# Ledger of designs, part 18: VHH binders against Flagellar brake protein YcgR (ycgR)

Target 1, 263 residues: Flagellar brake protein YcgR (ycgR), of Thauera aminoaromatica (c4kar8)
Amino acid sequence: MAELSTPSPASPAPLDGGRGDELEKFTLRGARQILQLLQDLITHRGLITAHTGGGHSFMTAVLKVDEERGRVVLDPSPDPQANRRALAAPRLTCVTQLDGIRIQFPLVGLGEGQDKGRPALFAPLPAEMLRLQRREFYRLQVPLAHELSCLLKAEDLARKPVEVSARVIDIGAGGVAVVVPTGAAEFVIGGTLPACRLALPDGEPIELDLEVRNLNRQTQRNGTEQLRVGLRFAALPRAADTRIQRYIFKTERALNAKARGGL
Below, E stands for the ipSAE of ESMFold2; O stands for the ipSAE of OpenDDE; V2 stands for 0.75 times the mean of E and O plus 0.25 times the DockQ between their complexes.

## First folded at step 4 (VHH)

Design B63 (from yb5 with W103F; framework vhh_7yz9_2)
Fold by ESMFold2-Fast, scan of step 4:
Structure B63 (fold): chain B 263 residues (1-263), chain A 118 residues (1-118)
Amino acid sequence: as target 1 above (263 residues)
Amino acid sequence: QWQLVESGGGLVQAGGSLRLSCTASGSIFSDYAMGWYRQTAGNEREWVAFISSGGYTTYADSVKGRFTISRDNAKNTVYLQMNSLKPEDTAVYYCAADRLYSFGPEYWGQGTPVTVSS
């Protein structure tokens, strides 16, 4: 069989496998490099998706680095259940992005307490961080104002065909991540959704075949839970590929200008 | 296929010591981070100690100063030296292996029981 063009995995899911040797060169192990990268995440207000296992994750952020005690301080979820899952997990797999660079790291030994009288989560400094500067792994966080949506052709819980309009939360060269209302449709990892339609700005919707890559129940910063579905582009028409890349580039530039200019 | 086999568990008196070993078969061990986790009945597995592929170590607050994790890449083995054991350390101990790009540990051992009598 011919090699398949494999776009980057759906973000913010952790990178899964067979590229371990290639990813090793992007792994940071120096204590000062790790401290600096964590501080950069604080400075740029980087949002982190923390995966707790079992298809669950929550949004957090690094609030501070306590170098003296060798630990990071994280923003807890407003959902107590998400915090309980995190504290019970053997480890968190944290995924974030800084200026187009994918950053991924484990946190082990999570505890809870208070920082200046406010609830906080604490973990030892990670021993390793992945800092992956490759365009194929880049994922744009889609601004809510863009109202980017994808009409999915799926099945409901009774196996009846259903069309679900899903909000696109991130997009990359290889696929999209979408939010689906709970109970609206059933998804199977590895399943194909044919003839879905991605609504892009400044153009007609694009018809796409999508493959389900991952499913996550993510607790948001406001305490609500969302079903997030990672979808891979099976085969992308050239015109669609060009428009998606143009959208990503223009939006990334606008977000970078906002970050640099303090808008 | 990768397999982790733990050994060294058993019954020990409070204040005693045990050394747990975990030997991996299959894939390149030196590329993986290794951890020790423990579980008591009715509770989720909790992390105890972690060692990176580069040898950097971290410990849960409850075991700092008492437990030491180490690895021998030539033997594909990770160790947990447990000193000054307390009844609260009674649990089933699990070895785990992972990479930065995985959802938690990719491979788990079957577990080895440790009982600390008072």
Scores: ipSAE 0.012, ipTM 0.346, lowest interface PAE 8.1, mean pLDDT 80

Design B64 (from yb5 with G104S; framework vhh_7yz9_2)
Fold by ESMFold2-Fast, scan of step 4:
Structure B64 (fold): chain B 263 residues (1-263), chain A 118 residues (1-118)
Amino acid sequence: as target 1 above (263 residues)
Amino acid sequence: QWQLVESGGGLVQAGGSLRLSCTASGSIFSDYAMGWYRQTAGNEREWVAFISSGGYTTYADSVKGRFTISRDNAKNTVYLQMNSLKPEDTAVYYCAADRLYSWSPEYWGQGTPVTVSS
């Protein structure tokens, strides 16, 4: 299920949940709008990164909206420790993406139980949801079929050089997010990875210097841990920038065509 | 929309200290992550330090243990305390603001020069 769904979210770092004046215009507080957005996440099988604090998150999904009881039903992690962290957290910050639009919402009062005889997590319906339809936050979710990768030049825990072929999970004008198995390499925020190679379709790999911008340890729905690394393009020649934007545009058009075709 | 104004740059001897300040005008300073970047002639801007809206701090390896970032939300100001300065810290320092720990800050200051003599 999780493996058959589009990976999300495009960005692991949560925004303030509509507390700023600037974000107010993107904050949904109407009960009908919130219910509709949650139903859209269910329909599109949107994967959600739930941040539990302390640099930890786990991958979940909304399974159902229980309107009668005013709650959402969430997929628990197969890792019991991730579930314990979530239940102990005073608040979950949930981040996902739907059709290129960033969605973020809080959940408070998480509980556990069963739904149709299966383990489930429950939380009251969120009072607000942030829906950012802004170009600067856009990240294309890279289709698994594209097998888009980036060869990273990094160091292992012993400070020895290592090359890691990392899967690109999202891409935007300013950078990429990649996933690597926990322990494959050591990353530090602000560190530079020189001479990395981004493999795009229809051409030679693009040689790039990448800056580490964020790190998140994510427990996948199969129970394995992966390190999600946000990487900034340190400098892009116009030709490389054009190729990246062309890939994003062509892929969006193809995904839109598939959706219209009923696939 | 936002204006970021840096101050506190100048000349200092190696081993000395400086405190940079950046004051923001705008409605949502407390909701923003604030950061410092620096640029030397002929090189790209490099990240130096970040502080989240919640006070979590991160530092580039080159400055860790020597620089401290802090914020005063009542004054809409972020600070960079620079200790044990080295000639290689010579750069123009830029304040930046963003809602995310993102790759491209949404708002930039004009920059303040720092020169560290040997």
Scores: ipSAE 0.000, ipTM 0.103, lowest interface PAE 18.6, mean pLDDT 79

Design B65 (from yb5 with G104E; framework vhh_7yz9_2; at its last look DockQ between E and O 0.01; V2 from the best seeds 0.00; counts 0 for: pae E 19.9 > 2, grease 25.7 > 24.2, placed apart)
Fold by ESMFold2-Fast, scan of step 4:
Structure B65 (fold): chain B 263 residues (1-263), chain A 118 residues (1-118)
Amino acid sequence: as target 1 above (263 residues)
Amino acid sequence: QWQLVESGGGLVQAGGSLRLSCTASGSIFSDYAMGWYRQTAGNEREWVAFISSGGYTTYADSVKGRFTISRDNAKNTVYLQMNSLKPEDTAVYYCAADRLYSWEPEYWGQGTPVTVSS
């Protein structure tokens, strides 16, 4: 029996399927519930990270649900290599977020073709979808306007110390996900990055130790590749935790106010 | 406002060439995928070509080898170079912009008519 790891709240990386009994209460299996959730993703034009295995993913979206044929239509990558990787994968693990809630579902039997003459990917409807509405799984998508960054203290391929300024793409109670240019530094899952500095808009950078929890090379909409690194707070002082939670709360309130047509 | 404005349409003879241009106003052009669609009277819009923000291109089978899509991010402009034109290429051509390559793009131009005489 393998040791089960804690699910990472800081990255769109797939959750461990071996904890089925722990995640069962968050798993939707009703056909109507699945169809409604997929339709919500279509309505919100929700971007999906589709993991193809081997640390690779690409950005997609659900374009259409064909209830009569029992399948979904997905937006292909403009990069043919990403599409070939997806088609060769035995399974896609799709990860997205809707209103702060993490959503994850498998797609098996991916095919390619055309929808109304346009390139498309097709897959049978998923038999299950995870919908995780818990504090430890919540991740705030960081607005680009906030220019939130984390200075990582890492090593290059020669084990020489390097400092990498990484853009924070999401943040939660347990960690952050960052974007690093491919080749900028070497990361090892389970490795610790000491004395990193998280820059929040509300004051001096927070010094903290980060543990690398996951790595993913994501093909962007423009066809370029970027490295996404999920980082867990290895130890978080109470003052730092308070500042991070305050940032999350204030940003969430501001985003909700804008969505409601407020100031 | 963010809008797409097409130009370069007109009457052209079969076997001829025509270049369509589409200029985007606003500050988001370089992050968007751009495409060209065409529509004949009474029919649904047909996709013609896509170009990603990074320059990857994809073409409908009906235009492969004849049409070329390109972009100039400094000018916020996307182009469709149409060679070896056929009467069946006669349509209103629409510029479109989207974060995704979906059936209904987020932004559409107003269209520019192209008529190919036999």
Scores: ipSAE 0.201, ipTM 0.657, lowest interface PAE 4.9, mean pLDDT 83
Fold by ESMFold2, look of step 5:
Formats: C-alpha cells, sequence, structure tokens
Structure B65 (fold): chain B 263 residues (1-263), chain A 118 residues (1-118)
C-alpha cells in the first residue's frame, strides 16, 4: 500500500471537542493507567492511525511496551515515505478505539530501530492519554431561529446576585456555550451557578446547576465586548439529560432535511 | 475488531449511476459520523460527503446535486448514491468513520474502485 495519504482536513460540522481544558477530566497521566491502557491495545490488536501533520497519516499498531526502558514499540509502515514523515514529525497524534471509546495520545521523540531483528519504531511512553466519551465531545451548533437561551444565576463585580439571560450558541450532552455582554456578570473558572434555567423550544425550562469551564472575550466590530462562557452540566438529572439529547437529535434531523433541500 | 467494508464499485458509462455501500462491523455504529472520500492515482485523498450520527449531511461542491449520502443504523451501513457520473469521478472510494467530528477520521475502509468510461 505505497503512497497512502490522508485527505486534507475537512469536516462539514464544526469541530467542537478540541478545547484542551475541557479534556483534562478525560486525560490519564498515571503511569500504571497508561501502561494498562497500552497493554489493552496490544491485547485487542487495535489498529492505530498515526497522524504526522500536513494532512498525512499512516496505520500502525503497538507491538509491545518496554516498561523497563520506558518505551513503546510501533509497527512501521510498509510505505517508506510514511515512515520518513513519521520520523521527521515533531510529534505523532495517535488515534484508536477500544470498546467503542476513542483513545488519543501523543508520541514525541520517535526513533527507528529493530526489535528481535525486525524493523520497528520506538518512542518514550506517552506522558498522557485521552480516553474520550462520545457524548461529552459532540456539540450541536444551535440554529439562530431556535433562540435557545439560558438564564444564569450569577454575581456582579460587587458579588451581588444577578440574573443574566444568555444566548446558547452550542449544546452537547455535557454542557453548553453561551454569550453574554461583557460586564453583565463576573464568572470564575471552576465556579458553580446553581439553579440556572435552560430554555428548550419544546417544553418548560430545565433547572440545572452549571459549572464554568472556560471564558473567552471577543470585541465585535461595533466596539461591543461579549464574553463566551463554556458551561458544564453539574449533577444533571436523567429526565433533563433525556430532553437535551432529544433536542440535539431532533435538531440534527431537521438540519439534515434542510441540507437535502427540505421536504 | 472494528472494520469498514465498502462494496458496489465497478465500471459504469458516463451519465450512469452507482450505489456504494459501507458496512461497519464495530460496536456503536450509530454514534459515528460517516464520510466518503476518493483518491485518484498520484493525488491526495479528497473528501466527498459527510453524514452525522443524527443524519445531517453535507457535500463537496464537485458532487452537490449528483451524489446523496444516507445511512441505515439498523444495518450498520452508510450509502453513497452516485448519479450523473462523469469521467472525473473515476477514483478509489473510501468509507470513513469519525466520532468527534474532527478534521481527520478515526477509521477507514480498504476502498472500492469506481471507473467511469467516456
Amino acid sequence: as target 1 above (263 residues)
Amino acid sequence: QWQLVESGGGLVQAGGSLRLSCTASGSIFSDYAMGWYRQTAGNEREWVAFISSGGYTTYADSVKGRFTISRDNAKNTVYLQMNSLKPEDTAVYYCAADRLYSWEPEYWGQGTPVTVSS
């Protein structure tokens, strides 16, 4: 399979799982956890896609973990160009699946060598591995026509209670992102906003607790500052989770009908 | 073992139609967004069509109005209906699966050749 190359990066839907701070809770950094996960990949003979950048990737597998030398051993590509790209890359982003869960990890310091007289690729054990739940990483971009809103129970600069009606710009199983005018409230990463109300189009608002995960300031062309607030659902009841998943599914289906030309 | 298997390729005259299918043997197929890509000799693989886990679809400009992607979650299968085929559609077509809607798919099929004769 010479000259296998990956397509140019293309996704019709916006990438909504790529914020590093939102991934921390899925990041394994314990040496024993990393070794066990790598051993599980070896045992299941999992196919790994190793991305080398520039739209290139190759298929590989973990052949073994050399725990005493602190190394992972990878199967080289039969395509010599893929191996050269891998050895030249500043890091590999390895992607695979185990039991339906996406696993992603970086390898740095890749080198070439032999294992039992066979060519092999070597790298230090990864310092971290991501074990990603599907539900937590999908984010629906909310259509403007739905005007989805969330009433936030927050505090102003003087730490006085304030209610802010915020427009929801994306929603997933684990949270929402909203936009508020700068100065409408003060938000602290890691802080909790109890008893907020998420207004979905088809029913009564959902009362839920929210945790602030990220903040991003944006100055618009008219000089108005807005704040994008990433919010995680805390202690989400099953009924609320079901309603959110139904909204996402229904909205995705409606967007599919419009993309096909409507019916 | 998680695998994608394409079928339905072959030789067809310009203006004709083909229907490609791709069947997944892995678990939780309904969680995956699916795509079709194609590659001609000496060129990079090119995105063709995408369908989300919930059925939302998009297409490359070169195939809009001629190709239709669809899925049947009960059969773990994604389809590409290719109408009004042109010689420029000649390629090896690959099925791909992605769970995070990322810019690079997680899984690839082995490919099915499509040849459109003039």
Scores: ipSAE 0.000, ipTM 0.092, lowest interface PAE 19.9, mean pLDDT 76
Fold by OpenDDE, look of step 5:
Structure B65 (fold): chain B 263 residues (1-263), chain A 118 residues (1-118)
Amino acid sequence: as target 1 above (263 residues)
Amino acid sequence: QWQLVESGGGLVQAGGSLRLSCTASGSIFSDYAMGWYRQTAGNEREWVAFISSGGYTTYADSVKGRFTISRDNAKNTVYLQMNSLKPEDTAVYYCAADRLYSWEPEYWGQGTPVTVSS
């Protein structure tokens, strides 16, 4: 089973290009289904992270759906620069969650205007929406301020054991994505890293086994190369699972509260 | 004030093809999104196709795969190529233009009738 590379929340994979056969079953393409799901987002006042590319995103919401005109209205960012980026982007990738289910959809052809005298963003209805029913596919983008880390027990090129402290960039029920300096260790897809330590803010590090699922070389804006490593929880104690879930839920709630103009 | 003028409507047999054109008299055509709508007697106007200022296209499910919307900014014209026409496609077709500054289209054409015979 090709593990669905959970798209990085910072750079969600395009829905059109990278979908394995496994994602098709979770993809809605029916107009009625799409409209219903958008309406559900409106009803539940679901906050949406809109990704504009280049690692930039802003918080928005679906304000209205017009079926007759095939359009959706989005709440603009309070940051004018974010709105400019959104309008300039060839594609907006929207990510949200409803009832614990991750929803992802693209918007193309954004424009700015007014809805009932208020600034708004307009877009054609999405052609497809991804609804991931499995919790294991959801990945929370870890706030930088949380400074989650994972101590990886790996090997170097000489197969010498090395310990690498990696920053956690996203976390889900099924695993973590981390970033490491290039050359810090050798990783093999399908390989197991035993007795690693995941540090959460709420207590002692969690010891767990990790399986390497994907590797992605990334060049930062400053020209520094780093390796993104997708890791699956190979053996997770129940207590650890509970802690991870709790962290995810707590963090999501905090992010949502902040996005709504809270603290 | 923008004027939109539709053309290309007429009678066509089922399975046939027709190409509609809509020409705008206004300036800065490239900034406008264009759409085609259709209306049958006694019914509300329904959306058919949309093309953004950037060229992104979207279609109603009823016409998807059969209709193609395109634009020529040099001619201030939007087109609707209609293939595999069905009697159900019989309607007055309207061109609309907007800058996405409002929810409703800013400008409408007078419409061109399309009749698809069985």
Scores: ipSAE 0.006, ipTM 0.222, lowest interface PAE 11.0, mean pLDDT 82
ESMFold2 (binder alone), look of step 5: mean pLDDT 83; pTM 0.843

Design B66 (from yb5 with P105S; framework vhh_7yz9_2)
Fold by ESMFold2-Fast, scan of step 4:
Structure B66 (fold): chain B 263 residues (1-263), chain A 118 residues (1-118)
Amino acid sequence: as target 1 above (263 residues)
Amino acid sequence: QWQLVESGGGLVQAGGSLRLSCTASGSIFSDYAMGWYRQTAGNEREWVAFISSGGYTTYADSVKGRFTISRDNAKNTVYLQMNSLKPEDTAVYYCAADRLYSWGSEYWGQGTPVTVSS
C-alpha cells in the first residue's frame, strides 16, 4: 500500500479528478450561474492563469461573454509560442480567484481571431465551473511591497547545492507559491527541500521543510516566462503556523480596509 | 495619476512618413502594455498596434509591414513609426495603456490627428 501524493488544498495548481465527488457540491452547472460568474470576472478584471498542459500556462482574462453564440472571448498572450501551445491543447484549465474564493473551469475548442479588430482567443462557454468556498483553498496574493521571500535550498543542473532567494507570490495554510529565475535550480515534483527559510515581516526567518507540489512555466503579460513553484509545508511547528496565519489575517484586513477606503 | 500625452500628428502626403510619440506620467509605465488605436468619425476606435512591457509586438493586418511600434522605458514613451502612409490611414490616433495585452484600454490619451492627403 503506497502513499499517494495529492495536490495541496491551498495550491494554485489545477485540482485533479480524484476529488470529483467531493467537489460536486462546489460545481456550478446552471447556465445563468456560469454567465453571472464570468461577468463577475469581467467586472473585476480578474486575471486568469490558463494551464495548457506540460507544466505550461499563460496569464489571460475574460474580455467578454457572447451569449448568443455561447462563447467567451479571452485576452491572448503577447508571446506567440504561448498562444500556439494554447491552441494545440485539447483543453485549457483556467484558475483564478475572486474575493478569496478559488474559481476553476475548463475551456475546450479554443480558436483565435479578432474582437473589435484586436487579437483574441475564443472558446465555447464552459459546461461547469468550480467555485470553492472553503478556507483551506484560500490563498493570499502577497503584495509586492511586502517583498516576502523564501530562501530555497536546492540543486543546480550539475547536482551542486545552491541557495535561491525566491519571491513569494501567494501564501495559504498549506504552503506557498514562489517565482524563481528559470534555470536557477532543478525542481522535481514530490521532492523535498530541507531547511528552507521563509522571511516574514516582524521576526526571524522561519526554517521549514518544503515539498514541491507543482511546477509551472508561466508566460507573463510582458511576454517573458517565469518558473512558478508550488511548495507544501511538510511539517510546520505551531509557532510558525501562528506567525503565518497572523501575517495572512493582518494583510487581508489591511487590503480590505484599502478597498473600503477607496470611495 | 496616469496621464498619456500624444504628439507628432499632422498633415502628410500619401507615401510619406510620420512618427507619433506618447509619453506617460506615472511610476508603473514599465509594467503596462502600450497600444495605438485610431478612430474615424462615426466609428468605434480600432486597434493599430500593441507592444508588451517586454517588447513583444503585434499589428493590425491593415498596417503590418508599414507601421512599427516601439518603446523606451527610460523615457516612459511609446512610439508609432508610420511609413508608406495612405489616405485611408487618416484618423485621430490614440495612445492607450493596459496591464493586459489586448484587453480594452485602462488609460487613454487625448488623441492626435493624422491627415494623409492624396
Scores: ipSAE 0.059, ipTM 0.560, lowest interface PAE 6.6, mean pLDDT 82

Design B67 (from yb5 with P105E; framework vhh_7yz9_2)
Fold by ESMFold2-Fast, scan of step 4:
Structure B67 (fold): chain B 263 residues (1-263), chain A 118 residues (1-118)
Amino acid sequence: as target 1 above (263 residues)
Amino acid sequence: QWQLVESGGGLVQAGGSLRLSCTASGSIFSDYAMGWYRQTAGNEREWVAFISSGGYTTYADSVKGRFTISRDNAKNTVYLQMNSLKPEDTAVYYCAADRLYSWGEEYWGQGTPVTVSS
């Protein structure tokens, strides 16, 4: 088996195994609750990361809920290889966020076809969905305009030390998820990256130790692949924690203000 | 720690039937969704049938009406009843246990071969 380990809650990948028993209180199993949550994802145009196993994922979205046939309709990847992996996968693990709340659910029995003349993927409605309402599970999706980066201390494919500037795509109390340029470095799940530097918009970079929690190759909506790395804060000084929380709060408020002021 | 042990595979003539069993050792079997998957030559592992912890079942289009998945929580066992077998069903069949919070592949069985002759 070449499957990657389950990542921490600080990643857009599936949650770690140690939390399984405690997640029961956040699990929705009512048919009406599940239908309503899926409809909310459609209404808010929620982007979903669908994990296909083998360290692969792709970006999708729920386009429609077909209640009469008991199915969800998903946006296929523009990369035919990503779609082939998804169709061959035993299941998809879907991870998304709605209003700061992490949502995770499995889809089994993926098929392909057409919806209104356009290619689509279909799956039976999930029997259960996780909706994590606790602040410790919150992940801020970092705006591209912030150009937030983390300078990673890693090794390249030849085991030589390298510094890699990685774009931060989300951030929470427990860690960050980053995009690493293809071929720039090798990562080992459970490995520690010492003295990395997190650049926030205001002030000096924060030095911190990061633990690699997950790796996945994600096919974007434009068809390109990128390596996503979930990183946990191994030891976070109180001053750094305060500054990260202030960034999250200020950015969340700014995003909420834009959403209310928009059309 | 989990161990999944499959049994019931073998050689069968087209139109025949086989019943696959998968027995889990350790932990709370009833908390897990169970599935059957198969791998044919040159292809990725393909999902065949799924049964939730609550007993809801789902099937791949290629096996609907021919295969039935069921579970016996008292025996920590999941079954796949395969009827009207076709040569195209020839594959190695794998049992998997899955929880919502984990990747679906951390509790895989060893696989059991099924050969359907024409």
Scores: ipSAE 0.000, ipTM 0.213, lowest interface PAE 12.9, mean pLDDT 79

Design B68 (from yb5 with P105L; framework vhh_7yz9_2)
Fold by ESMFold2-Fast, scan of step 4:
Structure B68 (fold): chain B 263 residues (1-263), chain A 118 residues (1-118)
Amino acid sequence: as target 1 above (263 residues)
Amino acid sequence: QWQLVESGGGLVQAGGSLRLSCTASGSIFSDYAMGWYRQTAGNEREWVAFISSGGYTTYADSVKGRFTISRDNAKNTVYLQMNSLKPEDTAVYYCAADRLYSWGLEYWGQGTPVTVSS
């Protein structure tokens, strides 16, 4: 029941820094392109992770593009604190995905009100949007049915060693994002987790050293919080890289086949 | 490579003041939004204050009215003026730089410790 009510982990964490110059060529700045992309998010009912800073985020969606007033209408969080953080933030970083293509954009000047009698958040249209069609930035959203997990070697709140089985929510060439139960472990950005074990459907778990890249407390649509941890592959053996890429390719192909078949 | 270096931490008595500084290497500082975060032992990093590239500022409720964030683009430096310090403000304080593409994930400093005695 808890797993049935948990929202799909459709939205990945924000990208790491250090690639700003390369990302400029994937940045959309034309008003018509931005409007069309936002409309595509509405049409596909794309879930958006809105990052409010301080390692906090919440799940939202674009409900409407009000072209006349030059604004977007967003679904608020059921958690009042998440909405308060969003309204206080100088900027939201919104991250989503359409057909495997990563989309990221800022929103500034967030306000609250109502749309058709329902609570809503409003923001001016973004002046720019990032649309990544580059393979190295691709993140496969892991199907829940695959039950992909990573056994993490971490520390608890008392700094004692602990092993945590974390659900893998997305995976790419450079790393994974995982969900960790609240209070199960402590993570430090830049810290290394040695000898973690990534379980893929076919074969033995892959032993990996992982670096913590980001931490996000995400408020789900049901109002609960989960800790999402972005992990970089610190050193990836060729055999492990081959298995991960094979899993990504096969899963993409299967998902694309289902989409074309109407399943 | 982009680097952030914090300074100005130390020991201070409750009710006292400290000013933290964070200096960035490189010529792109003015394009970045800058933030301050803090971390206590056993807890994740907590957002404290933020200043946009355009100078817009926001603060966590716990520090609002006591802390002030500012920047000097000519010096590639962001500051956190901390007034009316409380024992609960004891933490390691981290500077972060953010661009359009990554919220608080672009670059992090190594941290500077602040201890507030009662």
Scores: ipSAE 0.012, ipTM 0.208, lowest interface PAE 9.1, mean pLDDT 78

Design B69 (from yb5 with E106D; framework vhh_7yz9_2)
Fold by ESMFold2-Fast, scan of step 4:
Structure B69 (fold): chain B 263 residues (1-263), chain A 118 residues (1-118)
Amino acid sequence: as target 1 above (263 residues)
Amino acid sequence: QWQLVESGGGLVQAGGSLRLSCTASGSIFSDYAMGWYRQTAGNEREWVAFISSGGYTTYADSVKGRFTISRDNAKNTVYLQMNSLKPEDTAVYYCAADRLYSWGPDYWGQGTPVTVSS
């Protein structure tokens, strides 16, 4: 119900449009730089969230770069609806991470076909890619083993107050992204969720006021859909900020140590 | 670490049927597309069938209508039901787990031989 009536596209951008001058220094426009970054995404098999507008996205990846035809080859969704939305969209906004650095780029003119007998999506090479190297734009992908959750105080689709335990999928200095089952609660962009509780591994849950910044119905690689909600820390006490930063630092350090041991 | 263990291969007469099974241990099975590949002597491995964790399927033209891929997420198992087998289906069959729906696999099983006699 409520999700079908939320037509505004979810924006994955970490900064607002008024900061165009600040984003310019992070924008890659050189053909060689763009090709190198796309190859890095291929090498790492980086998962990409492709936003198709209207609050919808799907998970994809760059399979290869076809330099002769000036295009990228993308993994299609197993859900035909997600592929139809993507093909109908005037623009895809692709968002991913490489070594904790947020990468964002547009794709225009999406088409479909086959690559060596396998279903594929095709798009012209992007003219620009955004690579945000500053610490304040860093988002830690939360390890599933940490079972990091946030108890949200919201309303269900019948406007009844409800408490939803949402899984935290990423966290940064300015907020968290959570996933909730479709239909579990109603969210409005710009709305405030008071007295939510973020459960970190160490200590008592942190009580936070959260602002809804974006909503996205994401089709997973298994073809199922989940609601991703981006939440901003509206009023973060210094002690809570310190605990969150410590968790991010400690987890990043542990992940880096594990990766070094795996090589 | 991921381990994929295949079973169900063997010798069968042309026109017969076999069901291959592949059980995954380790990582989150439900997030992965699973597939079957086969390799004949002197050739590269070719894909046979893919299934997403949600059950969407894709088949190679050579097996469409004869083979069916399915999965049981509760058992972390993927199956390949092979019907109307032909001598040209003789190969070593490999189970594979793939984070990408339609591209090369992240993890491989050890392989199970299938021989179809004329």
Scores: ipSAE 0.006, ipTM 0.356, lowest interface PAE 9.9, mean pLDDT 80

